# VH-VL binders against o27280, part 486

Target 1, 266 residues: o27280
Amino acid sequence: MDSMNVPEVLEIKRIVEESESVKTFIFSWDFRREVRPGQFVMVWDFRDEKPMSVSLIDPVRSEIGISIRRVGEFTDRVHGLSEGDLLGIRGPYGRGFELMGRDILLVGGGIGMAPLAALADEATARGMRVDALVAARTADELLFLDRLEAAGVNISTCTDDGSCGFKGFAHERLLTLEENHDMAAVCGPEPMMFQVMRILDERDVPAQLSLERYMKCAVGICGQCCLDDTGFRVCAEGPVFWSQELSRVREFGRYRRDPAGRRVPW
Key: E = the ipSAE of ESMFold2; O = the ipSAE of OpenDDE; V2 = 0.75 times the mean of E and O plus 0.25 times the DockQ between their complexes.

## First folded at step 22 (VH-VL)

Design Ai10 (framework fv_marstacimab; at its last look DockQ between E and O 0.91; V2 from the best seeds 0.83)
Fold by OpenDDE, look of step 22:
Structure Ai10 (fold): chain C 266 residues (1-266), chain A 118 residues (1-118), chain B 112 residues (1-112)
Amino acid sequence: as target 1 above (266 residues)
Amino acid sequence: EVQLLESGGGLVQPGGSLRLSCAASGFTFRSYSMSWVRQAPGKGLEWVSAISGRGGKTRYADSVKGRFTISRDNSKNTLYLQMNSLRAEDTAVYYCAKHDWYGSFDYWGQGTMVTVSS
Amino acid sequence: QSVLTQPPSVSGAPGQRVTISCTGSSSNIGAGWDVHWYQQLPGTAPKLLIYENTHRPSGVPDRFSGSKSGTSASLAITGLQAEDEADYYCQSHDSSLSGSKVFGGGTKLTVL
């Protein structure tokens, strides 16, 4: 197997509490191994392995951050870890975001903001104007607001319950915002991304969307993350796709595959 | 520092034409929509027209549709308002206003006075 | 006349709290469009005071606050000062007017 597929055992350098359910684990990183926003790593707690997006890329500090939402047994174990504890990290994998133009729109929902936060850092470092629509179910689930603000990102928030910002969904909020972007990057619940993509297409804004699928091998072999009709492997050809690519994917916004390979509706 | 400077106002007879200009500086002009907002003497604010950053989309108030044309030259950082078939009720101070992402007007010029009178 | 309705005038003594209402409809504020507020001092151009319903631009004192509920918005000024004497306008967007920006009729605030 390729050396890149061997997990490197890394010490948790720092843990950032992002919300009640989300922590960012920071690791020292050798940047001879390049990593791009939108790529993911496989996190191994020596029992199980899960794909996680990179949410922080800091070449100056030689650090990366991985934001993990507490949603199950694996993430429960990881959330129980402390600074100084060890995790296995292999990767990065997948296709990351490509930046173009001067004005970029970020649309993120929940933990989907993780890769977008990293992208925001890169975009702002390049002198781009960054507008970020941050969506969540409730105010306490909105992620990276302070970080984005500190980076000079213009932020608009929306929550399902109206506890912060616009009451409603991201695509609804998007319709009420100005349209002057060269490109968009989108990540979050797939139904959200589907609706947002449609709006962006109508606005002729090139869009990249990061899909979240069950990924087992991360190297395009097992087929667990294969998208219907196209044969796209989310771990290999994605997870970042252009809207034109996703327009060919029948299942996008409709269903996904579970660990057993069965269709599961969103 | 953001600056908006209107020019082109003056006295014109009913039925006449006038072209307003707004010179913008201190921000990336093409990245933002721009509007014209007018205020008749002693009256409130009235939105007149808007244009997207790239100039691809324009909008007009019903009161000026068919008579006014908003345009922009991003190479010159300049916003324009061509006003034709002017009426007495068009008499107002015309402000150039920069949009923010939220659709508010975060910066305004000092305005240029347009007087339509016989 | 105006799509958004404001009281023509409000007044208060220094140090008092005053509120200016902005009443819209289901096609503007009620449709989810943000409300913005502007202050216009006598003989000057308008200045953005509140954007996105509740947010203050840099330089705007925290004694100015905005709120939005249903089809209405409100501007509150606490600790009223003499320099607050001005015209105040709410602004939004109306879906029924071909995507037009709309202003309230304006409110003249007098500091007694």
Scores: ipSAE 0.913, ipTM 0.952, lowest interface PAE 0.5, mean pLDDT 95
Fold by ESMFold2, look of step 22:
Structure Ai10 (fold): chain C 266 residues (1-266), chain A 118 residues (1-118), chain B 112 residues (1-112)
Amino acid sequence: as target 1 above (266 residues)
Amino acid sequence: EVQLLESGGGLVQPGGSLRLSCAASGFTFRSYSMSWVRQAPGKGLEWVSAISGRGGKTRYADSVKGRFTISRDNSKNTLYLQMNSLRAEDTAVYYCAKHDWYGSFDYWGQGTMVTVSS
Amino acid sequence: QSVLTQPPSVSGAPGQRVTISCTGSSSNIGAGWDVHWYQQLPGTAPKLLIYENTHRPSGVPDRFSGSKSGTSASLAITGLQAEDEADYYCQSHDSSLSGSKVFGGGTKLTVL
């Protein structure tokens, strides 16, 4: 449809500084275009266009929030913007997370907590028990802790350097926490997601994982977001996949593709 | 308010059997692992057994393995401990304890006394 | 004996600070397992005092605090009160014991 394929130019309503390197940009949004946690939008700064996960979905206030980590030239330019400045937004696209049961585990690494924060809001609003393992390299990079706590989420943290919570990787922390979840949702660095998926599979916990790949069209036409072993298009059949779907994908957790489609190490 | 109420304790001869029950209320029972923890008179706490929220995973201390069976009925919000081949060393107050996600026992029952004597 | 080692007793006067140690090994506290603390008043069931090493449940005053380092943990009680006279237990998990919960041997706190 023409509204999904053409960027809408929107005014930045508010900017929330989540950390030194992460800002959430909030826009007014017409929710006749439904947005689900785990879906993404293409953000256009009038020079380049990049996929970004939504982190806030608030139909009551008619607001959407998009969390962006400063990591390169595009995101540096976007971080330099102020309230009132304009961005193009195209979407939403992709398959979002599906909630089931009463007890959900969230495992997020770094900016991967963004779509999980949106999912946590939906899960708690449904009266689910939400346990969240929030991972980062350092304490200063742990995202959304106050928001998750205010939503009634039970939080455990881990940091690579031990500056907050468990010292180590998310999958190592997961082994020291109690089970009893009906499902899990996982988003973060792909090597982390691979290790977490293996633990959850061994524990028979259904898991949904959110992947990132290079995207150009975002609607499944160009093939740039395909996974090697399956032909799955991250923008159309994902970005959220069940662990069962990913267990047959050799490239998952092992390599990525550049814009020309060539394999490169993580 | 979370509440745990044990019952089924009493006097029994060595080699005998007892079945303990723990009625749970004030929380979503099936969402949490549960344990039995015992305390012999004048002694410290000893973990006995645990069962996962859905009941699919059970664990036992070496001292009771093969003699005790933990179970739960999530439709009745009830935890059980079947104790067979009882020994004098099993004499203790038995507590029902709820796990939290972090691995602590955040709520305890009042306990029920089991006395094994010849 | 206990996988986790606590002193059998400690004592202090009202208003003072006391510390109760909990010493484990590389298969429990040293492997990254959390330490939790329980207070057991005479004739009552244990009550959770500290969870996840340092956190206090609602209703536990901030004069109770916990810490963990290496293979050991510690419970500190400041502003000691007569009502604190109780037995105190640390608890963790031991990977070498088939994923078993483990308690320390207990510490009797006497308020002088």
Scores: ipSAE 0.698, ipTM 0.868, lowest interface PAE 1.2, mean pLDDT 90
ESMFold2 (binder alone), look of step 22: mean pLDDT 93; pTM 0.944

Design Ai11 (framework fv_marstacimab; at its last look DockQ between E and O 0.91; V2 from the best seeds 0.86)
Fold by OpenDDE, look of step 22:
Structure Ai11 (fold): chain C 266 residues (1-266), chain A 118 residues (1-118), chain B 112 residues (1-112)
Amino acid sequence: as target 1 above (266 residues)
Amino acid sequence: EVQLLESGGGLVQPGGSLRLSCAASGFTFRSYSMSWVRQAPGKGLEWVSAISGRGGKTYYADSVKGRFTISRDNSKNTLYLQMNSLRAEDTAVYYCAKHDWYGSFDYWGQGTMVTVSS
Amino acid sequence: QSVLTQPPSVSGAPGQRVTISCTGSSSNIGAGWDVHWYQQLPGTAPKLLIYENTHRPSGVPDRFSGSKSGTSASLAITGLQAEDEADYYCQSHDSSLSGSRVFGGGTKLTVL
C-alpha cells in the first residue's frame, strides 16, 4: 500500500466559523506533498472516514484548510472538535482544477464554494481576473465572501429566497452577467451545475465541474463512485471534469448512486 | 489608472460618415465589453452599441442598426464606431464606456462631439 | 420615451434625504436585470454611483444608497450636500431589445 493511503494524524491548528453549519479546519501541511484546488482528502475521526474538499492552500503558512458542512453523524462529531484535537487525513486524491487563460468565472453553490475558494486564491495569485458567482439558499449560507473579496475577486451573490443578491438560482443569475471569460469552474448542487454547464456550453466557455459522489476508497478500486455510462471514477478521473467529459455522463444532473449502489434522484 | 480617450468627432453633413475611436489604458482591454453611449445637447444618455471583450458579439440600439458598426482592436487597445448615413438626430457627445462584470459602465471617457448639420 | 422612467427633477435642502425612482417593466428590472446609477455633474462625463442595485464603487460615500424591488429601483441620498447637484441616471438591460442597455430619462437634482 502506498504511503499516501495511510492517514496522517494531524492536529487541528485552527477552526474558522464560516457559517452556522460550515467550519474550516486548518492543519499544518508538508507541501512536499502537493495539493491542488479541486482535490479532496479523506478525513478520519477514528470511527468513520469521509471525503472532503480542500478549501485552503497556503504554502506561506504551510497550512491547508478543509471546510466541512454539518450534515450528519460524522460531521456532527467533527464539528464538536476543538483546536488541538486530532484528525486523520489521507490524500490528496483526485484530479484538481486546471487554470487557463486570464479571466476565470467561478460558479459555486453552498459548500461547493470550498474548492472554488482555493482555486480563487491560486488564480488571483497568478494575476488572473476572477469573477465568482456565489449561490446559496439563504444569505447566512453564503460562504467565503470576505475571503474572496480580500483576494480581489469580483463577487456576485444569489440566494433562493432573495435574502442577499439576486433572487433565484445560479444559472438564472449567470444569464444576467457579462460573458468575457476564458474558462469557468463550477461546484455545487448537481442540478445547479447541470444548468450552469448548459449555459457555458452555449457561450463556448470551457468549463470544469467538480462532482460529488459517494466515495469509499478514494483510490479507484471499489467502484462506488463510478459514473454511468462512461465508467469514470469520481475519485480517480475526477472529481473535476471538463464539460465535454460530463456530456458523456448519462447520470449527470439526473441521479446518483447511494452507498448501496442504487440510483437516487437529485 | 483606467483611461478612456475618445477621438474622431466633428462636423459632418447629413448622409455623411464618421469614425470614432476610443483609446483605452489602465486595464486588460480584451477582458471587458465596451459600449458607446451618446448624449444629445441638453438631453439624457442613450446607449448606442456594445461589443464583447473578444469582439465576437456586437449589439446595437434600434436607432442605429444598419448604420453604425462597432469594432475593436485588442492589440491596440482601441474601440471604434463607424457611423454611416448620419442624421441630424445623431448629433451628440459620444462616450466610450467600459463594462464591468455586472453590466454597468464603471469608467467613461470625456466624450467626443459629433455634429450632423447641413 | 425612455424605457426606464425617472422623475424629471427632484429637490432638497442641505442635510435632507431625497429619493429618485426608476420605474421599469417585466422585460428589464422585472426580468432580473440589475440596476445601476450614474451621477453626471454639469459639464462632465457620467460617473458610476451605484452598481448591481446596491453596491457603491470605491470613493462613493455611504450617504448614497440603492435599492431594487419588483420592476422598480430607487436611489437615496441622505445628508444632501451642495455638490450633489447633478443629473442622475438609472441604467439596466432589456431582454426585449436584443441585449440592449437602457437608461432612464435622467433626474435633475437641485440642492436648495
Scores: ipSAE 0.916, ipTM 0.953, lowest interface PAE 0.5, mean pLDDT 95
Fold by ESMFold2, look of step 22:
Structure Ai11 (fold): chain C 266 residues (1-266), chain A 118 residues (1-118), chain B 112 residues (1-112)
Amino acid sequence: as target 1 above (266 residues)
Amino acid sequence: EVQLLESGGGLVQPGGSLRLSCAASGFTFRSYSMSWVRQAPGKGLEWVSAISGRGGKTYYADSVKGRFTISRDNSKNTLYLQMNSLRAEDTAVYYCAKHDWYGSFDYWGQGTMVTVSS
Amino acid sequence: QSVLTQPPSVSGAPGQRVTISCTGSSSNIGAGWDVHWYQQLPGTAPKLLIYENTHRPSGVPDRFSGSKSGTSASLAITGLQAEDEADYYCQSHDSSLSGSRVFGGGTKLTVL
């Protein structure tokens, strides 16, 4: 364990309630430790630690934000914290998104919009045109819409139940929107990402997709985040992969692994 | 401000040819698909042709397929329509229109009149 | 014969509400394609009035509104004014016509 970073204990500076189930925790951050959109941190609550995507990168205010969805015991405990409480942060880790060209498409499902919101801020700051397809099951679960609009992002929404925007799945909506992008960045449920990747490949749009796998060490040693066939480790070679890299991975879109390493359908 | 300025219209005999141009300014031209839309005198709007922002995909209404060719020069911010084998029913005002991401025509030129008559 | 069907004319008195229908099919509006609306004043080019079914561009007053349901769409105009007298077109995309954008036949609005 002596080959891994130790967490820095940081004070929660501010908490933003993004939805009933999602909060963004904001910390002061010394940007000599550079952070790129798509990288992740390990969040330690002094009992357990979990990987979380960085959703806000603000070097001017020396702040980062981490968006966390309440889904289980660890995230329930973290959601119970207040401003001034402490968390351990290791990182950042992993390969972030790379921007190219002038026109970028973002496709985010649920909490997957978190790293894409950070990317949108960087892309707009570079003068790129940003189009974002924001997906969720219901309107109340659509994330970051006001922030994206304020940044000058063109937004289209879709919801499974039709309560906001297009009724249906992100890949179905994508087929009814105009093309003309130099690249795409995709993050969300892996079945959604697989379907979106298929469309982007047909359109010859370079795509980067952010994967989630079970992690323990975050530096590529423990092997818990490995992908079949390639030996890619999500924490070391990812979490952001180019679509060409993922086309060599048979498990993508087919199954995931539980903490014991067993294959589990998506 | 987005501007689209069509030119090249005029009187032509059936079977003749014309080349229309549309000068674009006020937006990043290569980022957007463009269309030609026409309107015969006293009639409604008819979509004619579209071209993707980078020029790799072209589309035509059945009424003009094989006779008209859409193209663009992104270094000059100019859209073109080459019209061959013109027919009387091609008589119309031809508009240059910019697409947005949602598939609407958010900006239009003033149009240029094409008259096909003997 | 138009792929999207609009009434040829509608009318209303100043201050009243009028609606203009746009009826499509399973290959266009029913396939999930958006509906956009244009106003064409006499002697002028069309102007975008509503995009993505319900959204107004900057500068379009909120008395113009759009909706979509099933295979049909509707444009509503409240508080009619004399300057609203124009032709109105709906527009969408039809999957059965390769790469085709389609317009409705147009509706002449007369303010009485």
Scores: ipSAE 0.777, ipTM 0.895, lowest interface PAE 0.8, mean pLDDT 90
ESMFold2 (binder alone), look of step 22: mean pLDDT 93; pTM 0.946

Design Ai12 (framework fv_marstacimab; at its last look DockQ between E and O 0.93; V2 from the best seeds 0.85)
Fold by ESMFold2, look of step 22:
Structure Ai12 (fold): chain C 266 residues (1-266), chain A 118 residues (1-118), chain B 112 residues (1-112)
Amino acid sequence: as target 1 above (266 residues)
Amino acid sequence: EVQLLESGGGLVQPGGSLRLSCAASGFTFRSYSMSWVRQAPGKGLEWVSAISGRGGKTYYADSVKGRFTISRDNSKNTLYLQMNSLRAEDTAVYYCAKHDWYGSFDYWGQGTMVTVSS
Amino acid sequence: QSVLTQPPSVSGAPGQRVTISCTGSSSNIGAGWDVHWYQQLPGTAPKLLIYENTWRPSGVPDRFSGSKSGTSASLAITGLQAEDEADYYCQSHDSSLSGSKVFGGGTKLTVL
């Protein structure tokens, strides 16, 4: 039956260490359940369940990859697993990225490059020109560079500390690069995405941005993933939104909410 | 193979006009900004003008602003430079140059000579 | 007066190392704009030699290298060959000149 709301227990086929803090877990996947870049899955470690973006979509090998950064107890436990161990996966959920035109800009910060790496593979397979601005705090945290280069993606890097590429923030580097894109896809820290969106809006470049919010049900019922003022549910109407949709969202780029619902700065 | 082929140069009197063309092939023309760059005999390179891939933005060196007009026809893969009110100091080889994402000129034509003399 | 300053000439013996400087300002190189380098053999069009400060296009020998620091950039040529005798130009972008690409004045390299 393959209900999307019931986790399927899958064996970890391979683990790729992307950095000290990021691993990609690869699973066999039946592509009768279609997966698009920007959609997410709920990963269940038999104790807790968290949304994770898909970073690899390979229908030829019947595989998906899910990239997970160590940020707390759940991800620490998952990072402790080995090939052959089991995880529950339900999904995919949400609205993925839509490709248009022939020239796409990707702007990714940290783990935000995960869904963009999947998108880059799809875009290059369609014959699009792909330019990727890859950002991190430091060089060792730049993700997927070799994979992007092998796919024929033009790469520019920036790091907060200047250890690789442009020293500074992604939006500052973007101002020193050539325009000429039909669309952009952006994923990373929300303050970065806000600044990048402002530049892309000024340039009249259609942009899609992927948001993170707290999730429980992942199918739009519980309301835990709602955005202020709009009622948009990140799990149902997102996680990928067009920039015009986000222009109506007061909280975007300004604050986040903790699990108790309290507003806190980014 | 990327190819850029300039044409339309020649001898013209001061105050005259000339239209340069650059035929492009081997790449998706509309995806890239293009420039004209000139070089007077025995002198260095001087950037003249640029146009965005879709043609919506144009840029000019102060020395040519108001006299030269850059344009492109993406259906014909052709870049143009309309040069009016020509002066002796406009005498140069004019190169068609393709931009990359980083702002370099990664491909150049062989150039076309413009001579402004009575 | 060019926005980017290069020495008018540089020379070296075969096998040696030479460097060519490109000095800009806070409105170009110092504002974070990349520096690109071109080689021009006599009677030919310029050819891209270095882009994005340090990267070589395919087909450019690894004896050519670039660097950038502050408001200046440098092209280094090691293992100097007779065929390296050419004019060399740096190029960047200047924020104060609205959409303006800028070239250095050029450097003639003579192999002794």
Scores: ipSAE 0.756, ipTM 0.890, lowest interface PAE 0.9, mean pLDDT 90
Fold by OpenDDE, look of step 22:
Formats: C-alpha cells, sequence, structure tokens
Structure Ai12 (fold): chain C 266 residues (1-266), chain A 118 residues (1-118), chain B 112 residues (1-112)
C-alpha cells in the first residue's frame, strides 16, 4: 500500500463562504508533496469519499483549499463541519494544467472555477496575463470574483439570467471577446466546455479542459472513469485533457457514465 | 505607463499615399489588438481598421477597404497604416488605439493629422 | 449615418443629472456586444470612460455610470460639473460588419 493512497487526517484550518452553496475548506499542507492546479484530492468524511478539485495552493502560508459545492448527502455532511473538525485527504491525483505562453484565457462555469482559480494564482505569479470568463446561472453563484480581481485577473462575467454581466452562456460570451491568447483552460459543465472547445479550436487557441466523471479509486484501477472510446481514465490520464485528446473522446459533451457504468446523457 | 505616439501625418494630394506609424510602449504589445480611429475636423469618431495582437487577422471599414492596409511589427512595438488612393474625405486626425479584452479602446494616442487636398 | 444613434447635444446645470442615450440594433448592441463610452475634451484625444457597459476605469469618478438594455445603452452623469463639458461617444461592435467597431455620432454636453 502506497502512502500516497492513505488518507491523512487533517484539521480544517478555516472555512471560506464562497457562495450560498459553495465553501472552501482550508488545510495546512506539507508542500514537500507537490500539488498542481487541475489536480484533485479524495476527501473522506469517515463515511464516504469524493474527489474534489484543489482551488487554493498557497506555499507561503503552507495551505491548500478545497472548494465544495453542496449537492448531495456527502457534501451536506461536509458543509455541516466547522473549523477545527477533521477530514481525510488523500492525493493529489491526476494530471493538472500546464501553463505556457504569456496570455492565458480561463473559462469557468460554476464550481468549475475552483481549479481555474488556483491556476489563475499560479499564472499571475508567473507574470502572465490572465483573462477569466466566469459563468454561472445567477449572480450569486459566480465564484472567486474578488479573489481573481485581487490577483490582477481581467474578469468577464456571464449569467444565464443576466443578473450579472453578459446574459447567456459562456460560449456565447466568448464570441464577443478579443482572441489574443496563447492558451486556454476550461472547466465547468461539460456542455459548456464542449461548445467552448469548438470555438477555441476554430480560433486555433490551444486549450486544456478539466473533465468531471464519477471516480472511485482515483488511481486508475477501477475503470469507473474511463472515457469512450479512448480508454482514458479521467483520474489517471486526466482530469485535465488537451482539446486534441478530447476530440478523440466520443462521449465528451454527449454523455457520461453513472456509478453503475450506464450511459447517462447530459 | 502606456504610451501611444502617432507619426507620419501630413499634406498629400488626392490619389497619393501616406504611411502612418504608431509607437507603443508600457504594455505587452503583441498581447493586444490595435486599431486606427479617425476624426474629420468638427466630426465624430470613425473606426478605420484593426489588427489582432499577433497580426494574423485584419479588419477594415468599408470606406477604406482596398485602399488601406494595417500591419504591425511586434519586434518594434509599432503599428502601421498604409494609406493609398487617398481621397479628400480621408482628411482627419488619425488615432492609434489599444484594445482591451472587451473590445474597448482603453488607450489612445494624441493623433496625427492627415490632410488630403489638391 | 452612424450605426449607433446618439442625441447631438445635451445640457445641464451644475449639480444636475444628465443622461446620454445610445441606440443600436439587433446586429450590434442587441446581438450581445458590449457598449463602451468615451469622453473627449475639447482639443484632446478620446478617453475611455465606461467599458463593458457599466465598468469604470481607474480615475473615472463614480458620477459616471453606464447601463445597457435590449438594443440601447445609456450614460448617466450625476452631480454635473463644469469639467464634464465634452463630447461623449458610445462604441460597440457590429456583427453585420465583420470585425467592425462602430461609434455613435457623438453627443456634445454643455454645462450651463
Amino acid sequence: as target 1 above (266 residues)
Amino acid sequence: EVQLLESGGGLVQPGGSLRLSCAASGFTFRSYSMSWVRQAPGKGLEWVSAISGRGGKTYYADSVKGRFTISRDNSKNTLYLQMNSLRAEDTAVYYCAKHDWYGSFDYWGQGTMVTVSS
Amino acid sequence: QSVLTQPPSVSGAPGQRVTISCTGSSSNIGAGWDVHWYQQLPGTAPKLLIYENTWRPSGVPDRFSGSKSGTSASLAITGLQAEDEADYYCQSHDSSLSGSKVFGGGTKLTVL
């Protein structure tokens, strides 16, 4: 048994209320264990375990943050925790984002902004120009705006109901923005990512996209997160993929597999 | 500090040619699209031409298509406008303008005057 | 003449509120393109006043505000001051004119 696969019991150092449904849990982290934006950890509440993206990487404070959206029983329990409470954390796992170039475009939807926020911090620290298109259903669901602004990120917002920024979807907003980027990083609802990827491909902008799938083992063994027809394991070969890789993935933007392995349309 | 400095303006006869330059500083030039905007004496602003940051895409107003050519040299942080077959109605102050991500012009030069007259 | 329509002139007394309208169409403002506003003081180059419909660049007083709805946009100036006397232009993008930026005809604001 690899020590990497054993959860470390960590104390919640602090909790940040990001929105009504999203909290960021901050933990002390030993940075001898490298973590990259786009990677995920398995969060264990001593009953169940779920993959969560790392949304904060702070080597100065020796902290990481995990942003969790309240969407079910597990996350309900986690959201009921307080500072000082304990969680099991194992990882990090998966392939994170690769930064290249001088100008980067971030396109995020909902909780998909979590890994992108971490990426934004790294990119800005490297002196890159960062433009972030932040999308959500409503204004109150837009995540990390103050954090991104403080980091020097240029922000454009998009909401389905028009309560903040552009009224419409992220791919629609993207068509109305300037195109001078060396690369893009995308994370959010898969239908959104699918449309955004198509636009970026047409614009010849190299893009990385972070997929979300049901992940059980996180170590590429169980196969629950395998993608048709490539056989890519989201937990091992991903969750971050290049657009060229995803172009080979038949199910991308079309369907996913549920815990039973059945095809479920988006 | 962002600075844009236009040059190359002057008096030219109808049918003549003129090349404008805009020297840019204070920002990463290649990262932003650039435009030329002109203003005839006592008139409003008119967009003339735009070029993407890397120079791969160019755009022109219908009034100047086929006559004007926008280009840039990112190694020199310089924007150009080659104006051919000039007409009297091309008489204007020509501004160099930097794009932001949203498509606005967040910085402008002081302009260079082009006068087309016989 | 201009793709975007502005009133040729507006006026107000110091301390008053004035508004400048910018009327577009389904191919520009109505298509989802942002509206930006510029202030041009006499004898000077234009200055960005409002970007992305509502946002102010650094240094622009909060007396200036922008809004957008449907195919139109509006610039509002509260607490009008003498130094606000200038020409104001709205600007957007038109989908029917590939890659084309478009300006309003401009509005001359006179402070009485």
Scores: ipSAE 0.893, ipTM 0.939, lowest interface PAE 0.5, mean pLDDT 95
ESMFold2 (binder alone), look of step 22: mean pLDDT 92; pTM 0.944

